# Designs tried in a protein design chat: VHH binders against Profilin-1 (pfn-1). Part 105

Target 1, 132 residues: Profilin-1 (pfn-1), of Caenorhabditis elegans (q9xw16)
Amino acid sequence: MSGWNAYIDTMTAAAPSIKRCAIVGAADGSVWARTEADNVFKASEEELKTFVALFNDVTQVPAKGADIEGVHYVVPRTEESLIFGKKENTGFFAVKTKSAVLIAVYEGPNEVAAQVRKAVESMQTYLNNAGY
Below, E stands for the ipSAE of ESMFold2; O stands for the ipSAE of OpenDDE; V2 stands for 0.75 times the mean of E and O plus 0.25 times the DockQ between their complexes.

## First folded at step 15 (VHH)

Design wf4 (from we3 with D101E; framework vhh_6fv0_2; at its last look DockQ between E and O 0.69; V2 from the best seeds 0.00; counts 0 for: pae E 3.5 > 2)
Fold by OpenDDE, look of step 15:
Structure wf4 (fold): chain B 132 residues (1-132), chain A 123 residues (1-123)
Amino acid sequence: as target 1 above (132 residues)
Amino acid sequence: QVQLQESGGGLVQPGGSLRLSCAASGFTFSTYDMYWVRQAPEKGLEWVSTISYTGSNTYYKDSVKGRFTVSRDNAKNTLYLQMNSLKPEDAAQYYCAKWYEILTGSFGEFDYRGQGTQVTVSS
């Protein structure tokens, strides 16, 4: 267990409706930590590389959506360091820090989504302040 | 208006048990993850447990794992915390919260919490 796994645990404890999540390098999509066991985050290296590159121009993402773990999500809108997607009763939040991208896939109603966003953004702020 | 009302606290001897309840109203309880937090004397607020909106996922502070069990009854809009094998260090004011920010080595904000219920553990 790496130090980054602790942050995965923190996010999942903060938002238990997160089904899977990962911390990846913002530059190349390399996996630093991810949920495992029954909730393995299964995005491929190529997917993650493509995904993190979306942050280079987030304005184009709503037009094409985003793929995570082989699932295509509609992206209603983006912010400078935030991409979120929806698919039926599932979705994801992805936030960019100085050096990482945090990705959380969730299942549940909009209220749950709001909690997931808070958890991910909170971690974003924490990591940014820590220099990551 | 969001309301959370904790109950079930009291005085117990070490090794004793308590069952806390939290009555929720003013929001759709069944769609929110819920949290237990506590504040011991001369200590800061600390996270204790989390349960998903369906109850399917539960998380615990390391020091309470195996002793505490969080559960919920969405039909009754009630959150529970079964506390077994209580220790003196468990003594605190216990709160239920609608959302609670958890950070490594620190605690953060919450959307709303109740007035709390006092748990005292003494021989």
Scores: ipSAE 0.280, ipTM 0.664, lowest interface PAE 1.7, mean pLDDT 91
Fold by ESMFold2, look of step 15:
Structure wf4 (fold): chain B 132 residues (1-132), chain A 123 residues (1-123)
Amino acid sequence: as target 1 above (132 residues)
Amino acid sequence: QVQLQESGGGLVQPGGSLRLSCAASGFTFSTYDMYWVRQAPEKGLEWVSTISYTGSNTYYKDSVKGRFTVSRDNAKNTLYLQMNSLKPEDAAQYYCAKWYEILTGSFGEFDYRGQGTQVTVSS
């Protein structure tokens, strides 16, 4: 119902293998919008606070992995504003904007992961250019 | 090389139906999400529908929801768009694509490669 929900809808329609996603505040992990109803993004605010803090030093994340929705992911690599996590045939991409972190949880092969990453990074670029 | 070829367009009366096909080659079709887009005269590209690589998830532009059905046959490397209850506003060149770009907080650009197929709805 918020304006932020439109961005959730755009990402899920653009990358239909996204199972769940959210936009959360970069400072505290507060949820600005998320997938709801049949595919609720279920991470707690405590978990999200810990998660967004990973962006304070992404170089430490591959050694520790990351937790989202109570699931532990191996983090094979990071970039300054991107964390990629894997668990079996599922994974996540998370990107940081000026004010927010976008999180998308997906399932599928490498080609699908590339399309998910493209959707998330394209929205990251749009939000950064809009001052968020 | 990646090739996408659309077919199945034509002239139809309002309320009629058409089924578009998109034959894909040069890539592993079954591992890519796919998209239908359209372009009316003197307008930009408009997203119509999305289907996931397995076919399990589909999405539609609001104005076509309930009238159009996207599907795929991964064994035949073919994407389909069943278009029912066609309206004059649906008249456009239709393309299939395997890429998109979010440019303005919504759909912006698509990587289409075929010639498209023309849908014309009589007045």
Scores: ipSAE 0.282, ipTM 0.659, lowest interface PAE 3.5, mean pLDDT 87
ESMFold2 (binder alone), look of step 15: mean pLDDT 79; pTM 0.788

Design wf5 (from we3 with D101T; framework vhh_6fv0_2; at its last look DockQ between E and O 0.79; V2 from the best seeds 0.75)
Fold by ESMFold2, look of step 15:
Structure wf5 (fold): chain B 132 residues (1-132), chain A 123 residues (1-123)
Amino acid sequence: as target 1 above (132 residues)
Amino acid sequence: QVQLQESGGGLVQPGGSLRLSCAASGFTFSTYDMYWVRQAPEKGLEWVSTISYTGSNTYYKDSVKGRFTVSRDNAKNTLYLQMNSLKPEDAAQYYCAKWYTILTGSFGEFDYRGQGTQVTVSS
C-alpha cells in the first residue's frame, strides 16, 4: 500500500544504519511496503510466510535460527513480539504488531543495533496504538 | 555524562548561509547515528536531518532537502549542519540529538542535551 511507504521512510531516516526493511502482513507475509531502489528488500513470498510464522512460537526460534533474503541468522534472543538475528557485523530486528511484522536489516556495532531496535519498537508501539 | 553543545547560530538575511556545530562528549561519538532537530515559536520539536555513524547515509526533511547538508568529523567528535539558501521558515532553536522516539508515525521525541543555538532569518 502506498501509504505504508511513509513508514518505511520514517524507519530508515530514524535509523540510517538500516540497510533494508519491510512491513509485511502477520498472517501471510505479504509485503505491504519495503525499501526499494538501491536497497531493495529481496525476501521471497514463501520465505516471508515462513518467517512470520516464527511468531506463532518465538521460544523455538533460538534453536533454529531464522532466514531472511536467503541469509541464515543465529537468534540469540526473542521476546513475545520481537526476534533479534545476528550474522557477523549485520543483524535484523523483527517485531510483530496486531496485523503486521516489521523487519529491519542493519549493519553496524552494538550501539547502532540498539538505535535500530528503538526505531522498530517505537514503530511497533505506534502501529499497535493505531489498531494495526 | 553525555554532553552536546551547539554553536554557530546567528542572524542572517534570507538567502544567506550558516554552519552549525555540535560538540559531543561523554560517549563514543563514532558509533552512534546523530540527528539535527529544531523548534520554532508556536511549533513542536521538528526533525531536520539524520546522519549515520560513519557519515555515509544522510536524510533530510523535505523542506530543507537540497539546501542543508549534515556532516560529521568523528576524529573531532563534532556534528555539523551547513545551511544554505536560508528562509524565514528556517528560523528556530537548533539542537543535535543522540536518540529519538517515533510518535504518530513520524519522528517524535528526541534525546537532546544542549541549550541549542538560535537561527534568525530576517530581511
Scores: ipSAE 0.657, ipTM 0.844, lowest interface PAE 1.3, mean pLDDT 91
Fold by OpenDDE, look of step 15:
Structure wf5 (fold): chain B 132 residues (1-132), chain A 123 residues (1-123)
Amino acid sequence: as target 1 above (132 residues)
Amino acid sequence: QVQLQESGGGLVQPGGSLRLSCAASGFTFSTYDMYWVRQAPEKGLEWVSTISYTGSNTYYKDSVKGRFTVSRDNAKNTLYLQMNSLKPEDAAQYYCAKWYTILTGSFGEFDYRGQGTQVTVSS
């Protein structure tokens, strides 16, 4: 397993309601690591390329939403390095680091969502401090 | 007010077993992922186990895999940690936590935890 897989494991352990997650290149959406097996992250390369490009202008994302793994999410709001979406009792958090985008898809109530956010933001901070 | 109260700790011989409990109140327990953490003498706080709000997903520190089992009863607002085949290195103060996040490459940040229960493993 690559070092990036370890970060996937760490995030899932920190927020067990994460169903699927991935670490991708911020520039091109290339997959560095992802959940696998029964919880395989299934976003296509083309989809990820489009997704990471959303961070170029996050202000436009709420108007159009975001697609992950073929699922369309409503994006209530964005921050400079954070995009999150919701669909029923599911959602995603995506955070941008210096060189990567962390994406976590979750299922559960708002309390769970908050934990997922903290997990990915903690990882964001760690990776940024590490130069990634 | 959020309250977490651990119990079930004690003194056991190596190879022994303990079952820890955590009584939760002051929040909707069934909607939160829960965590077990521990602090051994002269060591920092370390993550032990995590369980999803439904109990469907569980995660463990590598050193306790196969020996510890986390579970929960949402109807009773109680978190459990079954500890089997205990080792001296498992001796620590054990805490249940409402939130636990990664900090500087390790699990180290939480919002709420109890006063803990002491686990001692000695022959």
Scores: ipSAE 0.820, ipTM 0.907, lowest interface PAE 0.6, mean pLDDT 93
ESMFold2 (binder alone), look of step 15: mean pLDDT 79; pTM 0.796

Design wf8 (from we3 with Y112H; framework vhh_6fv0_2; at its last look DockQ between E and O 0.67; V2 from the best seeds 0.00; counts 0 for: pae O 3.4 > 2)
Fold by OpenDDE, look of step 15:
Structure wf8 (fold): chain B 132 residues (1-132), chain A 123 residues (1-123)
Amino acid sequence: as target 1 above (132 residues)
Amino acid sequence: QVQLQESGGGLVQPGGSLRLSCAASGFTFSTYDMYWVRQAPEKGLEWVSTISYTGSNTYYKDSVKGRFTVSRDNAKNTLYLQMNSLKPEDAAQYYCAKWYDILTGSFGEFDHRGQGTQVTVSS
């Protein structure tokens, strides 16, 4: 297992309500690691390329929403390096590091969302400090 | 106010069993993932197990897989840890936690944990 797969496992262990997650290149959306087996992250590379480009101007994302795995999410919140999407009892957090985008898709109430955010932001901080 | 109270610890012989409980209050227990962590003598806090808010997903430290089982009763606001085939290296103060951070295999920051319950394994 690659080092990036270990980070996937770390996030899922920290927030088990994460259903699927991926680490992708910030520049091109290439998949570095993703959940597999019963929880395969299914976003296409083309979709991911479009998605990571959202971070070039996050201010426009709330008006447009975001698509992950063919699902359209409303985007209630963006920050310079964070996109939060929501759809019914599901949502996603995407955070940008120096060279990567971490995407975590979750299912559950708002309290679960908070835990997912913490998990991906912690990983974000770690990776940034590591130079990634 | 968030409150977590662990119980069920004690002294057992190697190969013995214990069942830990954690009574939760002060928050909507059924909406939070819960964790067990432990601190052995002269060691730092380490992650033991995680269970999702619905109980559908469980995770374990490699060294306890097959021996420990985490479960929860959301109606009772209670978290459980069934510990079988206990080993001396399992001796520690065990804590339940509402959330914690795991990075590179090390225990990180957590929101809340109880005072813990002591588990001793000795022949």
Scores: ipSAE 0.022, ipTM 0.439, lowest interface PAE 3.4, mean pLDDT 89
Fold by ESMFold2, look of step 15:
Structure wf8 (fold): chain B 132 residues (1-132), chain A 123 residues (1-123)
Amino acid sequence: as target 1 above (132 residues)
Amino acid sequence: QVQLQESGGGLVQPGGSLRLSCAASGFTFSTYDMYWVRQAPEKGLEWVSTISYTGSNTYYKDSVKGRFTVSRDNAKNTLYLQMNSLKPEDAAQYYCAKWYDILTGSFGEFDHRGQGTQVTVSS
């Protein structure tokens, strides 16, 4: 694998029910890599800046939900470095590393959601161990 | 009890084809993404292909792309791998799995795979 795009390819291959995903800077939401073409991750820079700031206090997120790609999600749970959002049969997992936030938007049942979470958390651990 | 049973392996000449099957039981097959993984002699595990729970999204290791096709029949709880244009380097024990961590190269904390089916390619 090379470059940040290889990490996007790895996440989608590891959890094929991911529809779109991105790796963005934790400080400012700048896009390091994302799914492109027919599966473009289309959140704006302003939306991503607001989104990554949710990690400044994840305890406040369940009360207000989260927006990504112009879609509002309820947030049934958070952890120190993880936000899970749901809307109908779609959802997202977002995890924070030292330098980045990984966002994966998926569609599927709870069993698929658990597989998506495993893939995203595996990448979180990998990037943290690599110093990111 | 989760059960995965691979079949369809065998001996084939280079350029030949095989179709692997994986019969699933003990869980709701149609709600899980599924994985094909292989292991050649003296080598570690190698991811081959992944398919989404509906079958709509498929992914392949670069070396098999265009030659292998993963598919599933959720009504029959069966996963398939059609293997065309087989090469000697494809010879391996092939496993279907309910999870595989591509980054770590492992099935994770518990081994949700079948017993495997052997693919041998020689002339």
Scores: ipSAE 0.736, ipTM 0.880, lowest interface PAE 1.0, mean pLDDT 91
ESMFold2 (binder alone), look of step 15: mean pLDDT 83; pTM 0.835

## First folded at step 16 (VHH)

Design ug1 (from uf34 with D110T; framework vhh_7pa5_2)
Fold by ESMFold2-Fast, scan of step 16:
Structure ug1 (fold): chain B 132 residues (1-132), chain A 123 residues (1-123)
Amino acid sequence: as target 1 above (132 residues)
Amino acid sequence: QVQLVESGGGMVQPGGSLRLSCAASGFTFSSYAMSWVRRAPGKGPEWVSYISGSGKSTHYADSVKGRFTISRDNAKNTLYLQMNSLKPEDTALYYCAVGGPQPPPLKGETDYWGQGTQVTVSS
């Protein structure tokens, strides 16, 4: 099964500090690919549906925060197609393309966060250029 | 290892119906969206439909909307495509896939397709 899972592998290879990640449908939060086994991305479809809906108006997100895998993250600011947050030593970056939302959960300091953001945004650019 | 086995194809006259099945194994079926993709003679792959892991959300290509219905039975790890009002242009090999619309290839990747199930619509 080298479909969307190959994209998960590419992102985690580019940023080894990614602990868990997923590619989900922008319309419904359905899971297309995710990390598995010891690194399984555990968000429910219901939670992901709520999460992807945040991209309908990202300006509201900093006031409310965001929930991923049952963890509430503080979201300091957003960009049109980017939501990111922090909770103690963990954080996430989520980016929206035309058809998908890429979510990467990482652990570590700010230097690690920069690498994770770069990996996620590079994949976003690749998928947007391919019409996704 | 992930395994997908399509079945249910055949020959049918225009206006007829067929029900395709995809038996899935090797992963947590209910957690993943599933798609149907087809490849017609002389054409590239065309995404047909996808369904969310829970089955609550479905999506269709405009060419099949109103005629095809995607569904799943998570207890049986099986994906279905009910095809009604079949047209000659629906003639293709049909494949199931994990996830949403077929992704673009990564550099160095190749297409990995199963056997598929052949649907032929002719008078």
Scores: ipSAE 0.714, ipTM 0.861, lowest interface PAE 0.9, mean pLDDT 89

Design ug11 (from ug10 with K107A; framework vhh_7pa5_2)
Fold by ESMFold2-Fast, scan of step 16:
Structure ug11 (fold): chain B 132 residues (1-132), chain A 123 residues (1-123)
Amino acid sequence: as target 1 above (132 residues)
Amino acid sequence: QVQLVESGGGMVQPGGSLRLSCAASGFTFSSYAMSWVRRAPGKGPEWVSYISGSGKSTHYADSVKGRFTISRDNAKNTLYLQMNSLKPEDTALYYCAVGGPQPPPLAEYFQHWGQGTQVTVSS
């Protein structure tokens, strides 16, 4: 990997409970960087294209949920540039920057979720401030 | 391990054409967006062009729009840059990179670009 994979490493170091994560293009859902090998983020480009389009109107998402890696998540609510969901002991946080969408899938209780959210939102702020 | 090997550079006169190739290995090439980035003498890296993993989405820097065409052959794990109507300002070392617009912040510390291929446009 080149360049963008450093941000994957930064997020997973900040929140070790992240099991899989990716940085994808906001316009097309194409993968820029993702976790690999034993913890590969395995969503298809077609699924990710559908997922990033959810940010065009986040208010519609709680009614229908969201699909990531073939798993359907319940989305209890959304915020302006944040979609998050839960399914049993797993969950995700996805945030949109100017050019990218950061997606982190984790396992664990609410305390773990808070750490993952903080890591993803910190990276969102950093990339937005850098013009990405 | 991820490897990117650029080729196809050379010396051409203004108005000439070159086709660059980037052979990729060590990852699922078709799953990743790819970019071309160049570094001119005495300057920092400049992002040139982008293509999505499927090849359905492409983007270009304003300086090359209409003259360069990015494409990929996912069966061969190869990225291409067709460069037409070359100008002296296009003289640079060209690199392929995985992912979106380059260089991202901290690219100087974490990039794993290949060796690059030199393009020189002069009369």
Scores: ipSAE 0.473, ipTM 0.787, lowest interface PAE 1.7, mean pLDDT 86

Design ug12 (from uf34 with E109Y D110T; framework vhh_7pa5_2; at its last look DockQ between E and O 0.85; V2 from the best seeds 0.00; counts 0 for: SAP .72 > .668)
Fold by OpenDDE, look of step 17:
Structure ug12 (fold): chain B 132 residues (1-132), chain A 123 residues (1-123)
Amino acid sequence: as target 1 above (132 residues)
Amino acid sequence: QVQLVESGGGMVQPGGSLRLSCAASGFTFSSYAMSWVRRAPGKGPEWVSYISGSGKSTHYADSVKGRFTISRDNAKNTLYLQMNSLKPEDTALYYCAVGGPQPPPLKGYTDYWGQGTQVTVSS
């Protein structure tokens, strides 16, 4: 659909456990790209607006958790530009770049989380270096 | 497949106005932010503006703030760019694109842009 879809494809290829993925505006949660077809990322704009705002103060997020696609996740901890959550055999990794937030929702045993994180953080680094 | 068709360009004098349109098809239009991008002669693409899927949030490059207004009609699958107080440096081929500011291209992927619409600002 656009250049941003290439980044979605790259992340999902790097981590097969990713079920749904989105790239959204860091400022407003607007959807720039997302997985489609059988694995449509379905978070609403309003939900995403709330979600990206979590990065304004990540220290409070573990106490509150995070909602994505109507699902509430427990957030064990956060980093300055990283929020990750867990719910049973699912979870998410969200990283913030200069202009975007990359969100990957995954399913599988806890062992797959490392690969998902690596995929998302790799893309984060790439985009940051590119000025995005 | 995704299709984007830009229109509304033309030649105007400095200080003039134009209204660009982008007709979109092949995807759920309202689910995505949309951008305007321009390419001036001899320069690389420059992001101009983007608007959220709902239209509630808009963003502009510093070079066009206060002069350009992005809007959309989701019922018509159409993106708009109202350009006022045009300057010679606004001369470019204007494209619409899905998403926010356009990222660097990745190998093996092609951006879905239309043919663009030419805007020429000259006295």
Scores: ipSAE 0.874, ipTM 0.927, lowest interface PAE 0.5, mean pLDDT 94
Fold by ESMFold2, look of step 17:
Structure ug12 (fold): chain B 132 residues (1-132), chain A 123 residues (1-123)
Amino acid sequence: as target 1 above (132 residues)
Amino acid sequence: QVQLVESGGGMVQPGGSLRLSCAASGFTFSSYAMSWVRRAPGKGPEWVSYISGSGKSTHYADSVKGRFTISRDNAKNTLYLQMNSLKPEDTALYYCAVGGPQPPPLKGYTDYWGQGTQVTVSS
C-alpha cells in the first residue's frame, strides 16, 4: 500500500479538516487507497463508478448534485477536472487525473475549503506532471 | 501490516501457461483493487493488470490483453494471474500490489516490493 497511500497521507496532513479521503480509478471507481480505521471512507463500488462518471461531463453536475458515502451533496461549482460538493458544515473536493480521481471529504466552516482544495490540487498537479 | 506473497512462477516454453498467486493479509482485501506488476531485466516496473475489489471490473495492459486473465478469491484473500500463450517478452519478476497502476513515489515515503515470483519464457 505504499504508493497511493502516501498520497492519502500527504493530503490529510496538508489539510487537517479532511476527515475521509480516497483515490479511485477514473475508469471504474475502484478503490486504490482510502482512509481506514476510525475514519473509513465508506462508498460502494457502484456509487464510486457513478461518481467518477460525473467527470465525463462536469457541466451537468450542478443540476444533479453528487452522492458519496450515501450522502447527497449540492454541487455549486465544477471545473473541467474538479467537482466541489457541499452539505451543511461538510463538503468534498474531487479532482481527476489521467488515471485516477482523488476525493477528500472535509468538515468545518467554509473558510477551510480553500485549504482542502489546495491539498488535492497539489497531488493532482504532481500526478499530471508525471503523466498520471 | 500489509503482506503480499507471490508464487507460481517458473520456466516455460513459448506458448506455455502459468498461473500466479498472491496471498494477501493485513488489510480488508475485498475493499481494494489489486494489481499485477512486472519487472523485466534492466527495466523499471510495468503495470500488467488490475481488478476491482469486488472482482467485477478488470483492466489489462495492451501487451497482455487476450492472453492474461486476472481474478481474485475474496474468501481466501488471494489474487491470481492466469498467463496463457506466453512469449519471451513476458519474462520478468512478477509482483502483486494494492491498488491500480502505481504512481510516482513521494519524497519521504518508501516503496516496498516483495520478492516477487520469476517467470522465464525460453526455449
Scores: ipSAE 0.785, ipTM 0.890, lowest interface PAE 0.8, mean pLDDT 91
Fold by ESMFold2-Fast, scan of step 16:
Structure ug12 (fold): chain B 132 residues (1-132), chain A 123 residues (1-123)
Amino acid sequence: as target 1 above (132 residues)
Amino acid sequence: QVQLVESGGGMVQPGGSLRLSCAASGFTFSSYAMSWVRRAPGKGPEWVSYISGSGKSTHYADSVKGRFTISRDNAKNTLYLQMNSLKPEDTALYYCAVGGPQPPPLKGYTDYWGQGTQVTVSS
């Protein structure tokens, strides 16, 4: 078990509706930890490099959407370090810290989405407070 | 089960060189970033170097920049650290790790470290 894997375990335990989850490098999109096996987070390093680059200017993201695991999501709005999207019953929340981007893909209605957002933002706050 | 086995450490004089290896198993090695971390006697872990899954991106701690080179062989599931111009300050137990710099500990979780490989630089 890597130290970053504990963060995956914590987020998925806090929000059971998370189907797939990953922690990737903010500079390169390389995977540091992710869900595996039947819940493997399938995005390529190339796709993730493109995705993490969206945080360089989040104001442009709502106009074009975002791609994760080959799925195109509508992004209704962004915050400085938060990108989220929805596609029917599936959605995601992605948050950036200084060194990492945390991505959670979930399935379910708005009530479920709120729980997933809280789990991801809690980890973001913890990492930011530790200088990560 | 993720397994990481470090090797290649030893004793060298200042200015010497060593090449560390990390044999990885139990996960899709090429999909993950890897790091080298060291722990000097009486000190906490210090992140040393990083390489992306593809090998296209590398980063180094200021203390080793220009002297150490990280590389990987994804076909062999092996991570390397070439250490040149070694200094007494580089004396430490060296570990490889999956992902970026070591994250802060979480409540209910404990960092797990393997045996590592010992590097001793002395005259």
Scores: ipSAE 0.736, ipTM 0.864, lowest interface PAE 0.7, mean pLDDT 89
ESMFold2 (binder alone), look of step 17: mean pLDDT 80; pTM 0.809

Design ug13 (from uf34 with K107E E109Y; framework vhh_7pa5_2)
Fold by ESMFold2-Fast, scan of step 16:
Structure ug13 (fold): chain B 132 residues (1-132), chain A 123 residues (1-123)
Amino acid sequence: as target 1 above (132 residues)
Amino acid sequence: QVQLVESGGGMVQPGGSLRLSCAASGFTFSSYAMSWVRRAPGKGPEWVSYISGSGKSTHYADSVKGRFTISRDNAKNTLYLQMNSLKPEDTALYYCAVGGPQPPPLEGYDDYWGQGTQVTVSS
């Protein structure tokens, strides 16, 4: 139907430690696709609107942290178009393209985090190359 | 299963109006952005418009800005497209879809389109 569900499926297949993920509009935080059922990504549209606005100036994010699904994450640093955070044994990676923000929440140690980051950044690269 | 059923198409003269509807079921409609996409004869799909889950933000392709209005009724799980000042180049099958603008294709994944609703603009 949407076509965006294929991106969710591709990321979760590439990194099985992704617990929940979503693709949202960069302009408004609207949900385009997300994991569902037992792995439903639960962030509200208002929370996501606030979250995607963080990409307007990623250098300010480490001072504030970031909230996803009502959980406050410590953001140790950012890269251009990349925000990532950690809380105990959970974490997230979020990347921005021209039109979308891809968000993946995972659980596990640093080895797991590297795989999740690779999956999300691969999709970001593909979308950027396609003009998205 | 996700089910989307389009209706409201028809034949109109240039300058006329039509209102399309999309009845949705099988998912939490109010949580997702929704789009209208069209396919003209012999052409690929063209994204037309999308609306956020709450209905608070709307976005339009340049070809329809000022003429089309997207809206939704979350209590009825229904998406709408009000089309005004219709032109012959708006002639197409119109489909609704979950999410924002149509993404680029991924290898191994194909677009799925239902029957759609036909809009024909001719004199």
Scores: ipSAE 0.705, ipTM 0.849, lowest interface PAE 0.8, mean pLDDT 88

